# Ledger of designs, part 60: miniprotein binders against q56419

Target 1, 326 residues: q56419
Amino acid sequence: MEGRTLEEVQEEVFKRHGVLVPKKELEDLAKALEEAGLLLTEKVEARLKEEEEKLKRERPMRLAGLSYPEGEREARAFLEAFRASYPGEGEEARVLLMPHLEPSRVPEVYGAALAALEKTPPPERIYLVGVAHRPLKEKAAALPVPFQTPFGPALPDLPALQALDALLPFELFNTPLAFREEHSLELPLFFLKGRFPEARVLPLLVARRSPELGEALKVVLRDFPGLLVLAVDLSHVGPRFGDTPLTRTLAEEARRRDLGFLERLAEGEPEAALAFLGANPTRIDGVEVVASLLPLLRERKGKVLAHRLDLEAPTLSAVGAGTLVL

## First folded at step 19 (miniprotein)

Design kj1
Fold by OpenDDE base, last read:
Structure kj1 (fold): chain B 326 residues (1-326), chain A 104 residues (1-104)
Amino acid sequence: as target 1 above (326 residues)
Amino acid sequence: SPIEEAKRLIEEAIRLAQEGRLEELLEKLREAIKILIENGASPEEIAEIAFRLAMEFVRRGAPPELIFRLIKEVGRAAEAAGASRETIQRIAIEAYERIREEVG
């Protein structure tokens, strides 16, 4: 530690490895290292290396017992309750845009996604495209291992992943540690695996817009058909995100941006959706994902099933979430 | 000439493919692609090399996964030779489509 705070070490590890080590774990490690006279950095690096080696075999649940139940029976009851929170009927989806926000914040939006999945024939595979909230070595990445869920492991579609990698001008299988705690995949995957237990999965993360990803996926989806899922949130407004506290005006602007974005996607005009956002002043999370998948979204018409701007009262901030089927 | 050397390396790679000697094949392939790119070969010409090698793999009963690996290795070789990402992706897609057309 050589005079560095735990926060500084956490930040350094995040910057270097793209992993946010929980402060509590760093505290426990620091205490152990103080007792052992070891450098915190070396022990943290060794642990991260061990975690990376584990991620070569499987991705364990991180949010089980927190965001969703760990037990299968309880997890099924959880799915049914979320489905019940959306009073409408779904539509068949070839492309599903759904949130990755904490499920308890926007239950009816996840309920709308479940309603769409009820009307969707079970796919052979699911292309699950999330948002990288941590740095990636490349613009996009995949983790070609089983993802644990309460419903059993979501198994990777290795042939389709290899085809995708072959069609990309960069290494698709990069930054495995970015997947370790990435909720943008884990949370949607709970719902997807619960509805489609036999579907293989392509877990993908986008950090920055990659037109190359869209071009590659267009080819792969032709020969390896499946459900495309965009696991993205919408506007992020308020003090947590650098704005003033949520006001009626700010909320109306966030909703306008969210709905205007989703409606243009529903009309099959993803370029118009991006153009509508401009500089993205309300920080729609899914912009880089949509910008990467333009070839797959063009001319696909669909329907917005749900939208919510959810207030986080302690921070006077809000996050938008939506469900769109194409 | 460099181009004639690249052609020889490709023919050696094809023979190595016929023998199932993958690592040696990839070495020859990397050398050939380097020469070709440095001498202004088109993405289509590089894709054709990938296609020819893939046909040898198919003839030997190689699974699709080995074909995907071959395409990827061609892309890596092109990157190592200084090709742009756009060029690399064009090579990969064109090689893939040619292979698909032939073998389904």
Scores: ipSAE 0.832, ipTM 0.938, lowest interface PAE 0.4, mean pLDDT 91
Fold by ESMFold2, last read:
Structure kj1 (fold): chain B 326 residues (1-326), chain A 104 residues (1-104)
Amino acid sequence: as target 1 above (326 residues)
Amino acid sequence: SPIEEAKRLIEEAIRLAQEGRLEELLEKLREAIKILIENGASPEEIAEIAFRLAMEFVRRGAPPELIFRLIKEVGRAAEAAGASRETIQRIAIEAYERIREEVG
């Protein structure tokens, strides 16, 4: 009824169908529809409250049997297959950039991450920083609960999370529902937990760049050392992403942008990496995470281990993924 | 005066901290922080108050989680009093660093 009165509706029905519906009948119908809408809203809100309460206890697997195996033995074999997809050697990482794209699409990129983890002493904790795909109430968020994996629960590092929360000018634990379906944490965590089963985790999401997060993490990482993981994808080009159809020229540009970004990060120049992207025309999704974490990336040199711009022929689109150690 | 009232509340908070009475202390702290921010206290002055209170809990052997909570509550009080997010973070980091320097 887009602003129409019941009398206007009555007149329209009469003009169209030749019957005059009494105002009482229209009023009764409007009341019933309004009441039904209120009841539906209340049911949705009750369901969301229930899901939020469940997430205060644990975050269950949502991609087992879809993106990785549900059983532990099969999950370990899966990790070994991915490592074998990358025939090279890794390097020790203090900071690891790895993708969150569906693993089967970029097996050697995840394999390169596993190769880096082979060279990395088991950390006491992992700062896992993903990209929020649902809105957050703040620029960043965490969920301080166990995340289930086929290798057992990834336990939260509660003291480090509490310290981080204390150093932020907003509540860190602000949007539990945003974690319910967040693959940018779940997919990398599968690989990280498989290789570091005893490490505790700080599961973090960035929605929008937060210099405050970087300043706080610089302090917390000093006192609670661990592995910093940027779980981000690179270019997103083509019609799936609101772009023109993918051409060879656009794909080559996306690859150049991905590699130029990664190479500048590898030189310890995160500000230069961001400046290189300018308006970010190929929509690298790692930008907000890198922009948040500048104090942790400056002057830290390393190496790009792998990159793939994965083509989606049916959609004429592509997504870039890379592995970088610092 | 507002400043004298804030000083009285802070001394009450310190006494409660010496007795380990965190929840009662927090009410006094919130009101003192509100008065101080409304009267132009610097982030360093606010952080010093957090430091003094934290050291009473450190002397009592409090776990780090209680110290983190104290810092967070100071930040919450500053937010409620209208401080900018930049100011809130400066207070929190300054307090944390002062405590760490004293304890190691």
Scores: ipSAE 0.873, ipTM 0.951, lowest interface PAE 0.4, mean pLDDT 91
Fold by ESMFold2, look of step 20:
Structure kj1 (fold): chain B 326 residues (1-326), chain A 104 residues (1-104)
Amino acid sequence: as target 1 above (326 residues)
Amino acid sequence: SPIEEAKRLIEEAIRLAQEGRLEELLEKLREAIKILIENGASPEEIAEIAFRLAMEFVRRGAPPELIFRLIKEVGRAAEAAGASRETIQRIAIEAYERIREEVG
C-alpha cells in the first residue's frame, strides 16, 4: 500500500481475490492502522525518553549475569581466570587496543589485555573509545555519568570530558540512548575497572571518522594524561556479514588483514594500516576509530600480544579480535 | 556602528567577568560574537576575546570547569552566528592554548 491509492489497492484485491472491498472499508482500515501505529510509536517514544533521562544520571550494567558475573567476588575470580588464559607477559601500554567481542569467545585476547594492564602504571583516567552500534547525532559522542560495574561505579572524568567538549565544533554529549546497550564500552570497561579501580573514565563512541575528535584529544590527552583504549574488533567474515560461507581461504584472508592492520599500527604507521585495508573487504571493525585518532597513533611503536579469528559455527562466520600495545 | 556596538558589549562582558557574573556575561558575549563574525573577525580575534574573559576568571580563582564552559559558549555563539565547524574548532583550540600558555 506504500505509494498506492486506495483505488489501486481496491483493484488489486479484486484482481487477486475476486472480492470488491468498498472504498469506505479500506479507508476505515487504513485509518485504524495509522492510529494504532501512532499509539505504538508514542508509547515507545515515552519509554525511550524515560530511559534517556535515567541515562543522564548513570549508566547501569546490562550484561551482568550474561557476559560476566553480577557479584564483585565472582567478578574478580572471573577476571583472574581470563588473565590465566594468556600465559604470556604483557608490556606497558600508553595506548591499548582490545576487543569488545563476547569475552568467552576470545579469552586469551582479553587475557593479553590484562597482562598489558599489569605492566601499566595505574592511570589517573582512561579514554575508552568504542564503536557506536546505534546512530549518533554527531560523528562522536560521550556520556558523562557513572557506568556501573560489579567493581563499583566507573566515575567520569568530568573536567577532561568538559575540556574535550569545549574543543569540539559540535556537542559531545549528544546521544545518551546510544550508550544504553553499547557493549563496546561495557565489556572492555569490566576488565579496565577491575584492574584500575581508581581510574576515572571518558566513555567515548565513534560512529564516523572525525578528524576533529583526534585534534581535540591530542590537546586534552597532553593536559589530562591517561590510558587511551581503542575498544574495537577486527575482521567480520562469513554469511552473517554478507559473504559466502567461511572457507579456509576467506579465513586466511581475514587473518592476514587483521594481522597486517595490527602490525602496521604497531610500527607507528596508522595511515599505512588504513591504506592496507583498502575498501576493507573483511570489514575490520574500528577503522573509523583509528581514522579519528591518527594524531595519537603516529610514531607510537609497540607490539601485537594476541589475535584470534573466532569461528561462529552455527552461522559459518568468524570475527577477529586482537590485543595491541603502543 | 556595529563595530562600536561590539566593542561596548565586549567591555561590558569584561566588567561582568571581573565581577564573576558569568550568566550575564554570556548574554553580552553571544551578541558581541555574532556582530564580530558578521563583520569578518578572524578566528584569532575571537579567540583573543575568549582569552581576555577567561583571564579575568582565572584572576578570581575560577575552577578550570568554568574556563572550559566559557570556551564552549564562545564556540556555541560562533556556531549560532554561522561559522563553519573548522572555524569553531580553530577558535576553541586557539583560546585554550593561549589560556594554557599564560597559566601553565
Scores: ipSAE 0.846, ipTM 0.941, lowest interface PAE 0.5, mean pLDDT 91
Fold by OpenDDE base, last read:
Structure kj1 (fold): chain B 326 residues (1-326), chain A 104 residues (1-104)
Amino acid sequence: as target 1 above (326 residues)
Amino acid sequence: SPIEEAKRLIEEAIRLAQEGRLEELLEKLREAIKILIENGASPEEIAEIAFRLAMEFVRRGAPPELIFRLIKEVGRAAEAAGASRETIQRIAIEAYERIREEVG
């Protein structure tokens, strides 16, 4: 360690490779480096390369046994319990907006998504668009490999992915390491795969608004029909996100922003939804996804099935989650 | 003229497509697209090239994946020639739509 802290190395790897290496892994690596006399950077690079090579074959579960059960039987019981947490009935979805927040925090919101999926005929494919919480080389990316779930692998729709790539003015298959620990795909995919075991998946991440993605997907969705899923969270308020501790006023503003956003989406007015947010002072997570998918959201009327602003008590922060069908 | 050279390269690429010589085709295609873009060819003109080549692929029973690859390679060639992202996407979509209309 030539004078760099683990945090500095983590930041450098993040900046260079778009991967946040867990501190524990860096610590283990640092120990291994001390033993091997190798520079931390070389081992980190070697490990990242190995992980990248693994991601050419499959994306393993990261949250099994943590956020959801690893075993299929237990996973099915988990789905049933989440469905039971939402007392309402769903509607058929052509587009589903659902959270990617820790499921236990917003069970009824995921329950609402399951309710919608119950009313949705099994799609041939699912366009699963998550949020990149890590840098991408491009504004959006895809990972064309199986994603592991307790229900078996979610297989990629390679033809549709190739069509999408062909219609993009950039390389779609970029930054595979960004998918390694991205939860915005894994969590919703659990629910989706559990409901639609035979559906192929297009796992997509959006880091920044890409109008090109929306235009390309509009064409692809026409010829490769499927369910479009926006796996996005809503407001992020409180100290974790740079605000004061959650107050009634701050919570009311977050709810107002979330609901105002979702309602405008439900009216088929995604541009109005974005305009309503302005500078996005409550940090709605899904804004870049929605901004990328405008052509697919326009004129689609739907319904907000659920919303919750969930308090994270240890940090006095809150995250909004919602379920919207179009 | 540069445009005449580009046309020759395209015709050579078409012949190469008929022979199934993909890599050599892509080389000629890249050169042709570069010349055309540098000389102010429209996105529609570039898309037409992609379409013509795709029709040769279709005639040979090429799977859709090869057509998508062709469109992508056209886009990459346009990018390498300094085309804007908007232009590249217009080329790709136009080529795709033309191909779709013909193949069905």
Scores: ipSAE 0.833, ipTM 0.938, lowest interface PAE 0.4, mean pLDDT 91

Design kj1
Fold by ESMFold2, fold request of step 21:
Structure kj1 (fold): chain B 326 residues (1-326), chain A 104 residues (1-104)
Amino acid sequence: as target 1 above (326 residues)
Amino acid sequence: SPIEEAKRLIEEAIRLAQEGRLEELLEKLREAIKILIENGASPEEIAEIAFRLAMEFVRRGAPPELIFRLIKEVGRAAEAAGASRETIQRIAIEAYERIREEVG
């Protein structure tokens, strides 16, 4: 009832259609609509609970056929095409920063990540740390289940996840639904699983900076060595993100901030990288992940292999993506 | 006294751990940790209790998953007793490191 009284509705119906609907009938209709809304709410809640229970067993592909091919052979060829998009050589990574932006938008940035993985001995496990795009019940979360890929399931490293959970002052396994559509894990995982088919995965999300996560991971990585992957995008500028339309000046500023952030990380100076961004006016989405993982990034030098600030012409906006090895 | 009751509960928990009875010991452990935190026990003292219990399971050949669960349950008990995040994490890491030192 759009903020109208029943009498106002009754009068409008009469003026428009020449029918006087008794007040009781309008009251009955309003009650019936309210009851139907309650039933719809119950149906939605039941569906969400069902989805949550399914996610406690596995996380299915959501982007197959959209961002990457569903079939294994086609997915393998797709992976190799991305490697070919980057003409350079990589470096061995103990820590890899890579994007989660739509792969076709930044093919050479993903190609640079693949080049780094070529130089990286196959790890026993991968700590895949993405950015939560849905609220978490805590600062960070994990989902200890197989993640489906065209290359087969990426199996969770349950002992390492259990150790990590034990060392946190909050429940790590706290928000299964947040993983349902989380592309910051699914898109990088496609590339990682394709190159390291035997590695187990710790699929982690950060919503807000958690020093506790960094302290716990420092201990867990010592005893469960593996590849640490920060699956993050960089600047987000333009109207889609609350700015004025993209200009050359705004794009140049975003690029400067992206590269300055990455370069300071490459010098082993993660605190300086965060300080360089100040209030983060170009909305680099990796800041909460970096701030959580400071103990793992300090003193670790490396290289920036690739960067692109990619234009979204329809929205007059842009998103930055980069590849950094440490 | 509260301290005497906590000591009694801890000794019961250790006896249960010696018999591999994890589910039963957790009730005693949660109550003991609550009393200890309410009476000013340090994170190190609580971690020592977790260490003693874990070593009984290690001696019985328990898999690491059970040890991690025990550490987590101690943290949960400390949280329920009102301990800060910093305290909870310090308990867990101290217990983990103590166990790691002894096992290897």
Scores: ipSAE 0.872, ipTM 0.951, lowest interface PAE 0.4, mean pLDDT 91
Fold by OpenDDE base, look of step 19:
Structure kj1 (fold): chain B 326 residues (1-326), chain A 104 residues (1-104)
Amino acid sequence: as target 1 above (326 residues)
Amino acid sequence: SPIEEAKRLIEEAIRLAQEGRLEELLEKLREAIKILIENGASPEEIAEIAFRLAMEFVRRGAPPELIFRLIKEVGRAAEAAGASRETIQRIAIEAYERIREEVG
């Protein structure tokens, strides 16, 4: 490390590769490299380069056997169980807002998404817009490779992705390593691929609001029609997120903000939904996605199908999840 | 004049497009766009250049992917010339819409 701190190495790796390597992983690697007499930066860079080269071919499953079954038969039974957890009927969706939270935490919310998908004609394409939980080089990114699922690979729509890239004032195909472990795409994609096995996918991540993305997608969606999916969570409250332990008052505020946000989206007023949140004190995850997609959400009326604020008891924290159709 | 040079470069790029010499075309295009932007060309003027070049590709039976690449390369040239993101996107959308209107 020649006098560099782990934080400096992490920053350098981020600047070069657009990936925030967890500090623990760097610590473990540093220890191993000290024993081997190797420079941490060189080894990290070599490993990241290898992973990046793999991501040029495919994005493997990371959560198979953890968040959902790896086997197709078991995966189909999983879908059916989740659908059964929602007692209602769905609505046809042109736009679907659904969670990316661990499915076992909010089964009925995913069940509501499946109910909506049952009423939705099979799309040629799915525009899957997730949240970047790792930094991107640009405000948004895409990965134009197959995403592995228990139902087979979700294949990219390369023509539509290329059209989107052409209409953006930045390189869309940036920060491939940010997709490696991004669950905001993987978890929703399980449900989407299970329901629509033949649909092509545009896997998109948003790190920061990009009005340019919404304008470009408005044009692309006209000529390359498909289902728009916003894979976003809602409020994040409690100690894990910098608050006090969950109280009745804090939970009520989180629910109020979640529902107020979703209801305004259901009314076709996405700007009002954003304005309602203000500084977003309960940290609604989907704000940057919604802010990027305003042209696609305006004047679209729909319905909130499900909402849950789920308690993580070990941390006394909670995360909001919802399903909205437009 | 710089503008006359840009016009010459564009005409050369059109000839190169007719010959299918893409990489050489892109070099001329980047240089022309740089000159034009530095001399106050509008987004619509740059989009028109993209459209003219795209029509040469269409006449040759180029796939849509090549048209998208052309639009993207125009945007990259504009960025390299110091154009704002707003300007770059306006160029791209305007070029795309003009091309679409002509070829469907």
Scores: ipSAE 0.839, ipTM 0.939, lowest interface PAE 0.4, mean pLDDT 91

